# VHH binders against F-box only protein 17 (Fbxo17): the designs that were tried, part 32

Target 1, 286 residues: F-box only protein 17 (Fbxo17), of Mus musculus (Mouse) (q9qzm8)
Amino acid sequence: MGARPSRRQMTEARRLALTKLPPELLVQVLSHVPPRALVTRCRPVCRAWRDLVDGPSIWLLQLARDRSAEGRALYALAQRCPADADADADADGNRHDEFPFCALARFCLRAPFGRNLIHNSCGEQGFRGWEVEHGGNGWAVEKNLTLVPGAPSQTCFVTSFEWCSKRQLVDLVKEGVWQELLDSGQIEICIADWWGARENCGCIYRLRVRLLDEYENEVVKFSASPNPVLQWTERSCRQVSHVFTNFGKGIRYVSFEQYGRDTRSWVGHYGALVTHSSVRVRIRLS
Below, E stands for the ipSAE of ESMFold2; O stands for the ipSAE of OpenDDE; V2 stands for 0.75 times the mean of E and O plus 0.25 times the DockQ between their complexes.

## First folded at step 11 (VHH; framework vhh_lunsekimig_d3)

Design r02 (from q03 with K105R; at its last look DockQ between E and O 0.89; V2 from the best seeds 0.80)
Fold by ESMFold2, look of step 11:
Structure r02 (fold): chain B 286 residues (1-286), chain A 121 residues (1-121)
Amino acid sequence: as target 1 above (286 residues)
Amino acid sequence: EVQLVESGGGVVQPGGSLRLSCAASGFTFDDYALYWYRQAAGIERELIASINSGGSTNYIDSVKGRFTISRDNSENTMYLQMNSLRAEDTGLYYCAAEFTPEEWRGMRDYWGQGTLVTVSS
């Protein structure tokens, strides 16, 4: 009867009491913990907690708590189109995935819906994340004098007097959109790009966005080939956008490929400007 | 291999007409955007007319209403009808075709060698 618990001892006593909960109550309690904390703080507590974090139940409950129209639609889809438990396992059931948690956990941790899956979309990190092919004097990055709605940075990529090409490959499954969800027919892939010409410069701009299967073969394509912007025009800023729907089964990657040059072969960076490239995934609502 | 050959250039008086042709070999025009460029003496080459695979055309202001770009995919040939020619239209005229490979790399243009148009009184 002597020692009064300290603030630290009270916290430890409450933690120990939680380890004795029946599994069904523990699942409910843990489902209120943010995804990162589940992985970093709850999973190491004991084997029972690890098994719950490694299983699907906690993550399904987290999806169920989003009561928006989008959240309800996602939860219904997750129940109808469950992730294949053995998707990344070898023939003996061993998992070799760099991301060892189940597909629902990956979705909750990566939070892919509504997020721009293109990295470095405005050139704010130079060419990081982009595969590039330089023509003429090559791609450059510069400050964008025209504000682009929703852009995270006021920078853009600029092209030269010969075709400059660059590409980013988005792995939708790795971003958390598990294959059975992609195959459900209820997923939309929204792409956009912003392009234009420097004041009093002409340019040619092209966009090709391809949906690829797991072997990187083209299944669906969108191409934009706008008319050239002619020399001696005002600085321009235009958007291209497209929504892929009803693209069938087996899609895994988005190949976002963009191209630009000038109309006069001027040495320097007088070709098309490109910025705020995006790939976003959303659930289709009726 | 791949070749573009312009023809139809020559000497003409102001107000006259010429019809330029650009014939392709080693590929077909079907899905290509096609271009006419003009290079006057001492000036860098400029795009003057374009036609995309769907037939949509675009012209710089100085040639609108006087020049007409067209394509005949069955003859693998592009044309530039030039009417009401002026002295400032004098120059080398190049055709170009925009090549988009199946790979994301290797985007390029194919160019002709040019045909000379001289508008002189």
Scores: ipSAE 0.695, ipTM 0.886, lowest interface PAE 0.8, mean pLDDT 86
Fold by OpenDDE, look of step 11:
Structure r02 (fold): chain B 286 residues (1-286), chain A 121 residues (1-121)
Amino acid sequence: as target 1 above (286 residues)
Amino acid sequence: EVQLVESGGGVVQPGGSLRLSCAASGFTFDDYALYWYRQAAGIERELIASINSGGSTNYIDSVKGRFTISRDNSENTMYLQMNSLRAEDTGLYYCAAEFTPEEWRGMRDYWGQGTLVTVSS
């Protein structure tokens, strides 16, 4: 009765068989493996596999398989605008060891296109991910007064009787959009925000979104300054949106800045409500 | 130094009119949203009228049709024309200019000292 090789032995034998493949064929085979599995399961197999996973070849093949209009556009850009492997070296030569992968690998792993790059956009996690300045009684998190369509949570941030400010700085490169891609002129940055007032108290709301370079200098900005919502007028949540197009080269960060206060100077949290903030990146289809 | 100075307040009979002025110095308010607030005795300050940098105006319901906010950028002055005044309009009226800082922090209003409007028979 021949001992059936253990599942571990079969996995090792299969791994050994794959290690005998020419690198070109191995790249083809590995390109069919999901991005996370490439990093967590394939990369640790051996040095040769690590080197292949860390290089652009597998990831380019993965991008080539997306036959959508966006996928084709992205693949074309990836070929023309190769991610410089060294761009993530801090000026001090410290390779942030956190991402030994090429920029394409990071892109495929983070999947930034269409993903909301704002964290905790509805305040479900309190103020996590936000820089906050408190006026009056400060910011609070509350349940939405009205249903906000498409929101991942029915919570909102609420301001007080003095100006409250909050910001989130989105690092586009960290989110997977490599610098050469950003500089290609084919990337669009879509921003949106939902805001409203309480029925019994008016509010003033302001939005400023700035695209910043690597030194956090402002390159371009969008500002929304809607008229105040006065007491007993509108209960409806309003949306502000904008698309940055052709924003030039050297963009690294999106500074998403929200401001609000009430119109009645009431103690508590009767100011502007803000929620379901979004920063999304997409490729422009020519 | 940024300064807002209100003027034009006084005592008026019901049905009367007043014109308030707010003169700004130390800055040009061309690009700023401007506001009139009032504070009645024992009541919190309330926004009653606004004018944005583009000239769009908004009013609280109680003053609609009676009050008109305007701005003269050449004179760096904002106005509030108040007609058909009522006893309920009595209060200290404040001019405010919204200040947007270069940095994300430091959003604030510049305030005047206020001008008293008394509507009494």
Scores: ipSAE 0.855, ipTM 0.956, lowest interface PAE 0.4, mean pLDDT 90
ESMFold2 (binder alone), look of step 11: mean pLDDT 80; pTM 0.788

Design r03 (from q03 with N52D; at its last look DockQ between E and O 0.84; V2 from the best seeds 0.82)
Fold by OpenDDE, look of step 11:
Structure r03 (fold): chain B 286 residues (1-286), chain A 121 residues (1-121)
Amino acid sequence: as target 1 above (286 residues)
Amino acid sequence: EVQLVESGGGVVQPGGSLRLSCAASGFTFDDYALYWYRQAAGIERELIASIDSGGSTNYIDSVKGRFTISRDNSENTMYLQMNSLRAEDTGLYYCAAEFTPEEWKGMRDYWGQGTLVTVSS
């Protein structure tokens, strides 16, 4: 009765068989493995596999398989705008050890296109991910008064009787959009925000979104200054949106800045409601 | 120093008119949204009228059709024309200018000292 090789032995034998493949064929095979599995399962196999996973070849093949218009556009850009391996070296040469992978690998792993890059956009996690300045009684998190369509949570941030401010700084490169891709002129940054007032108290709401360079200098900005919602007027949430196009080279960060206050100077949290904030990146189809 | 100075308040009979002025110094308010607030005795301050940098105006329902907010950027002055005044319009009227800082922090309003409007028979 021949001992059936243990599942571990079969996996090891299969791994050993794959290690005998020429690098070119191995790249082809590995390109069919999901991005997370490449990093968590394939990369640790051996040095040769690690080097292949860390290089651009596998990831380029993965991008080439997306035959959508967006996928084709992205693949074309990835070929023309190769990610410089050294771009993630801080000025001090400290490779942030977190991503030993090429920029393409990071892109494939983080999948930034279409993903909301704002964290905790509805306040479900309190103020996590936000820098906050409190006026009056400060910011609070509450349940939405009305249903906000498409929101991942039915919660909102609420301001007070003095100006409250909050910001989130989105690092586009950390989110997987490599610098050369950003600089290609084919990337669009879509921003949106939902805001409203309480029924019994008006509010003033402001939105400012700034695209910043690597030194956090402002390159371009969008500002929304809608008229105040006065007491007993509108009950519905409003949306502000904007698309940054052709924003030039050198963009690194999106500073998403929200401001609000009430119109009645009431103690508590009767100011502007804000929720379902979004920053999304897409490729422009020529 | 940034300063807002209200003027034009006084005592008026019901049905009368007043014109309030808010003169700004120490800054130009061309790019700023401007506001009129009022505070009646024992009541919290309320926004009654606004004008944005583009000249768009908004009013609380109780003053619609009676009050007109305007701005003269050349004179760095904002106005509130108040017609058909009522006893309920009595209060301290404040001028405010919205200030947006370069940094994301420090959003604030500049306030005047207020001018008293008394509507009494």
Scores: ipSAE 0.851, ipTM 0.954, lowest interface PAE 0.4, mean pLDDT 90
Fold by ESMFold2, look of step 11:
Structure r03 (fold): chain B 286 residues (1-286), chain A 121 residues (1-121)
Amino acid sequence: as target 1 above (286 residues)
Amino acid sequence: EVQLVESGGGVVQPGGSLRLSCAASGFTFDDYALYWYRQAAGIERELIASIDSGGSTNYIDSVKGRFTISRDNSENTMYLQMNSLRAEDTGLYYCAAEFTPEEWKGMRDYWGQGTLVTVSS
């Protein structure tokens, strides 16, 4: 039955004890803290901690801890193709709006490898994140009638009797893939899309994926222009995919552009269906 | 000024033939997917034949073996050879060219005004 220090007081005492460590030991301790907590909770503690979080050492230690083949390759590549030492800004040359930090910090915070960089890929959030141009009765979102393998949601976008277009622009540097890493020749950009036709109404589907430089000029393009679907087919869900490799220097953005319509001019949403769009970045191991 | 002009329509007896042409001005067909659509009375226009920039063709079942789509990029002209015509082939025939803009938005077709084909005695 006595008084006990508050949770806040215990946290404060713990923080003060850690500030007494020599920098070399502190960097080891802090390297075990999740990236978000490093920038939001550790960085404000004192100038010594801020200097460590703003420097590369903590982040290099985090990269080094991934002993998988991919992690070892990334660590080696980070050493061989380091971010520009005098540039702690995105590829636009601008500093981050909050918490100044190096390219390695951004990589660790965003964790761009191993996730789909297209958000709202199945329409599960309506049109959020997509730039949309409606034709005919426009785009709509509906439940999938057939299972789409690996989709995070069983929903899709559907088009109408005039061309419907939509686009998502992925900023690879903002997602944490720093420019020197992109320029290394060891990065692959994998894209995929799933599409199909509604029963008893044909469709036309088009995909254009462009790799753009920092000025948003097209440098590399992949286009898929399959023949129109003119005949009714059950469960005609199809995948298109492409791997960009050896794309040279200066790439910053991926422009993922989808187009669809029907072939019968029917009022309503009888055009091409699209879902489970993806952009993924990976390191080339061989 | 982009323009598509169909020609070659007319009145023909069942079993007859017609050749439709679609001439383009203001742009060249070279990289365009090209289409013929048909609109019968009381029905919305529907795609009946397509030809891509590489020459690959596709047809709805009701015209396969009777209709042939072709393109001559040097004359900036697309054709539809229609043989063994039937009463159900009567309608307005439109040519279209699929325009993919440099920007992501503005995807559209260029359309002709249509040429009438009537299959009747």
Scores: ipSAE 0.782, ipTM 0.929, lowest interface PAE 0.7, mean pLDDT 87
ESMFold2 (binder alone), look of step 11: mean pLDDT 78; pTM 0.774

Design r04 (from q03 with A33T; at its last look DockQ between E and O 0.91; V2 from the best seeds 0.00; counts 0 for: unsure alone 64.8 < 65)
Fold by OpenDDE, look of step 12:
Structure r04 (fold): chain B 286 residues (1-286), chain A 121 residues (1-121)
Amino acid sequence: as target 1 above (286 residues)
Amino acid sequence: EVQLVESGGGVVQPGGSLRLSCAASGFTFDDYTLYWYRQAAGIERELIASINSGGSTNYIDSVKGRFTISRDNSENTMYLQMNSLRAEDTGLYYCAAEFTPEEWKGMRDYWGQGTLVTVSS
């Protein structure tokens, strides 16, 4: 009764069999492996596999499989705007150790398109991911007074009687959008924010979203300055949105900046409520 | 130095009118959103009127139809025309200019010293 090779031995034998494939065929086979598995399971197999995973070939094939209009557009751009292997080196030439593989790999792994790139957008994790400046009694996190549609959490940030500010700096490249893709002119950056006032206290709300270059210089900005919501006015949450189009070359960061205060100078947290902030990247279909 | 100076306050009878002025110096407020606040005795300061750089105005309900906020960018002065004054309009009136910093930090208002409005019979 011949000992059935253990599942481990079968996996090892299969791995060994795959290592004998010509690189071209191996690329084809590996292109069917999910991105995470490519990095966590395939890349460590051997140097040859590592090199294939670190290269663009597998990832290009993965992109080519999306036959949607967006997928085709993306694939076309990926061919025209190849990710420079060295583009992920910071100004000091330090490769951010987090992604030793090509920009396409990062893109496939991070899947930035359509994903909200704002972290902790509703404050469910306190102020994690936000840079915060406190005025008055500072920012607080509370439950939403009204249901905010589509929000991942029904919490909000609340301001005080003096100007409170918070910012999140989104690194688009770190999120998976390689620089040449950003510079292609085919990318749109969609921003949105929900804000409101308490019924018993008015608020002033301001939104500023800046697209910044690699040196954090402002290239283009969007500013929303709604009229103050005064006391005893509508309880409804309001939305601000904007789409950056044709923002030129050299964009690296999105600075998402929120400001708020109350209109009554009350001690506590009676100022503007903000929640469900979003930064999303999409490809413009010609 | 940035300065806002309110003027035009005084004592007036109910039903009377006053015109407040806020003169700015040290900066041009043409791009600024401007505000009138008031503070009655024993009450916290409240926003009563605003005018943005585009000239859009907003009023608290209690002053709607009676007060008019305006700005003259050429004179770097903001005004509050107050008609049909009531006893409840009594208070210290402050002019403010919303300052948006270049950096994300440092949002603030510039404030005047205030001008006293007393509505009494």
Scores: ipSAE 0.872, ipTM 0.964, lowest interface PAE 0.4, mean pLDDT 91
Fold by ESMFold2, look of step 11:
Structure r04 (fold): chain B 286 residues (1-286), chain A 121 residues (1-121)
Amino acid sequence: as target 1 above (286 residues)
Amino acid sequence: EVQLVESGGGVVQPGGSLRLSCAASGFTFDDYTLYWYRQAAGIERELIASINSGGSTNYIDSVKGRFTISRDNSENTMYLQMNSLRAEDTGLYYCAAEFTPEEWKGMRDYWGQGTLVTVSS
């Protein structure tokens, strides 16, 4: 006799008990909650929980639990180069903007390190996320004839008999890499692309990746301008990659710009093939 | 206004030589990748040789060892030395310069009007 609480009743009782904890213990408990749940379910519980989720303590504790070399380096940087928590706050620390999340919360929510920040990297969603300029018969999307290692989709973009261009602009701050972290000198921006020629036609491929300031002015540039692919034996799939390091202060955007065409002036899609484009951010170790 | 002008074409016998020139006006070659294309009767023009700003060259197999692309940036001129000419080399030869604008869009080539090379006895 005497019913045991259901899972739902136990959840409700635990939530009520948690609201009674002193802030120091509550921070430790809440730091074990996944970031999405913190902002969607924990933040609305009461003002005390909202203040903790909107502050840095929970998020610093989450960063501290990553004991890898990268995690330790990031934690040290977060303490040394803290986000400007007062950017939109008044004298009492209240935020006035439409997006109340602190920069550490955005970092934890977006999880930008190691993740490919290029959307639709293989054309699996058509041209969504890409700004395009069509030359000749324009860009098309098709299935890969040769498997591309590590690609999230085996599709590619293909160009035509006149220059085709496309670009994606990545906002690193929006992706969660706060400005003070970018300015720390300890961040690397890794870019890569896969490209090749169609079996029966040569191609010309160009890549330009630019690091831009907040006004979208170019500060740093990498260009790849390989010799045209003209011979059958050179038509294999190739990777280009580059690591931006020591790029100074004030970088906010990455402009990833791709160009291709054929060498035979053939009507149709016989130009450079491109796929598996990537922009990744990591912390420099050592 | 940008202009490319080819010269040096003509009629030669098989085994002969010609030197084509491409002079630029309205811009300087310094940082441009430059190209020679060939258009034979009945086909579209095809890339046969390229030279980048660092002097690295590339050729289609049918001209490798016989043709030499070169550039003289001080004279704003590109050359194609054509040796051991064959009947298959007959065609209209165009020079081109690859233009990469400061904006991400507007990528294009500048083209000449071509110079005719005829290889026959």
Scores: ipSAE 0.804, ipTM 0.937, lowest interface PAE 0.7, mean pLDDT 87
ESMFold2 (binder alone), look of step 11: mean pLDDT 78; pTM 0.778
OpenDDE, look of step 11: ipSAE 0.867; ipTM 0.962
ESMFold2, look of step 12: ipSAE 0.764; ipTM 0.919
ESMFold2 (binder alone), look of step 12: mean pLDDT 78; pTM 0.777

Design r05 (from q03 with F99Y; at its last look DockQ between E and O 0.87; V2 from the best seeds 0.81)
Fold by ESMFold2, look of step 11:
Structure r05 (fold): chain B 286 residues (1-286), chain A 121 residues (1-121)
Amino acid sequence: as target 1 above (286 residues)
Amino acid sequence: EVQLVESGGGVVQPGGSLRLSCAASGFTFDDYALYWYRQAAGIERELIASINSGGSTNYIDSVKGRFTISRDNSENTMYLQMNSLRAEDTGLYYCAAEYTPEEWKGMRDYWGQGTLVTVSS
């Protein structure tokens, strides 16, 4: 009876056998590999594989597999508004350490469309990801007794008797929405937040969402200043939402800024509750 | 120096009327949301009426139909017309203005010193 190769030996043998494929077939084969595996396992195999993973063809094929209306629109847009390859490489074709992968690769790895780009949106990780200014007794995180549709956690942030503020800065380019795609005129940025008051204590809630250029200068703003909630008589939360469209060229960041306090001077955490904050990007199909 | 100064408080019989004023100095009301709060003896201050920059108003149930908040940005003044006053309306009345800075932090309210309203026979 002959020796059987180990799992490691079989994986290595299969990896080496694939290196012999002609480039046009190798592109087809590699386009079926998940993005993370392409970067972590396929790219180091040899120079031919690295060149394919560092180029656009494999990633464009992955975009083409989405046959939905949204996927077809994105594929067409990626071809019309390709990422600036020169921004990712010097005159000799070398990539800088800051941008090790092409823009299409970053898009496929991050999968930014439809995903909530706000991290820690319900306070399930405390204040991680948020820049915070505490007023009164400050922000706290607590269990939310009311079901909030689509929320990933039953936690919320709560404010105090003086204004509490917090902000998250979303870098759309870092999330994979390359600049030429943002500049295309075919991208919508959808924002939402959920807020409310404790029963028998009112609140004041404010939201400001700003689209910023690469220098963090404000280009577009949405503000919500709802009337104070003077008495919370029902258990449901309220939603605010907005869709940015036709915002022109040069947008890179979304600054998501929210504010709350109570309508009484109650020591403790009786101010506005906020949860399930969201920033989502989608392609405009019109 | 930012100042809010309330005036118009006093002693009035039940069923009577008073008009409170809140004058601002050191800033203009422009885009500010404006508030009236009431504090009765021994209890917490509560928001009773609000008016935003567009003139939209909001009231607690106990004052709806009796109190009217208004603003006159040209005079840099806010008002509270109080009609059909009741004994439970007795208290110290504060005006406040909501300040939202250009930076995401530093949001605060400016407060007046309060004006006393006493409703008694």
Scores: ipSAE 0.716, ipTM 0.898, lowest interface PAE 0.8, mean pLDDT 86
Fold by OpenDDE, look of step 11:
Structure r05 (fold): chain B 286 residues (1-286), chain A 121 residues (1-121)
Amino acid sequence: as target 1 above (286 residues)
Amino acid sequence: EVQLVESGGGVVQPGGSLRLSCAASGFTFDDYALYWYRQAAGIERELIASINSGGSTNYIDSVKGRFTISRDNSENTMYLQMNSLRAEDTGLYYCAAEYTPEEWKGMRDYWGQGTLVTVSS
């Protein structure tokens, strides 16, 4: 009764068989493996596999398989705007060891297109991910007074009787959009925000979104300054949105800045409500 | 130094009219949103009228049709024309200019000292 080789031995034998494939064929085979599995399961197999996973070849093939209009556009850009391997070296030569992968690998892993790049957009996690300046009694997190469509959580940030400010700085490159892609002129940055007032108290709301370079200098900005919602007027949540197009080269960060206060100077949290903030990146289809 | 100075307050009979002025110095408010607030005795300050940099105006319901906010950028002065005044309009009136800093921090209003409006028979 021949001992059936253990599942471990079969997996090792299969791994050994794959290691004998020519690199070109191996790249083809590995290109069918999901991005996370490439990094967590394939990369640790051997040095040769590591080198293939760290290089652009597998990831380019993965992009080539997306036959959508967006996928084709992205693949074309990836071929024309190769990610410079050295762009993630800080001026001090410290390779942030966190991503030994090429920029294309990072893109595939992070999948930034269409993903909301704002963290904790509804305040479900308190103020995590936000820089906050408190006026009056400061910011608070509350349940939405009305249903906000499409929101991942029915919570909101609420301001007080003095100006409250909060900001989130989104690093686009860290989120997977490599610099050459950003500089291609084919990327759009879509921003949106939901805001409202309490029934019993009016509010003033302001939104400023700035695109910043690597030194955090402002390159372009969008500002929304809607009229105050006065007491006993509109109960509905309002949306502000904007699309940055043709924003030039050198963009690295999105500074998403929200401001609010009440109109009645009431102690507590009767100011502007803000929630379901979003920063999304997409490719322009020519 | 940034300064806002209100004027034009006084005592008026019910049904009367007043025109308040807010003169700005130390800055040009061309790009600023401007506001009139009032504070009645024992009540918190309330926004009653606003005018944005584009000239769009907004009013609290109780003053709609009676009060008119306007701005003269050439004179760096904001106005509040108050008609058909009522006893309930009595209070200290403040002008404010909304300041947006270059940095995301430091959002604030510049305030005047206020001008007293008394509507009494």
Scores: ipSAE 0.865, ipTM 0.961, lowest interface PAE 0.4, mean pLDDT 91
ESMFold2 (binder alone), look of step 11: mean pLDDT 79; pTM 0.786

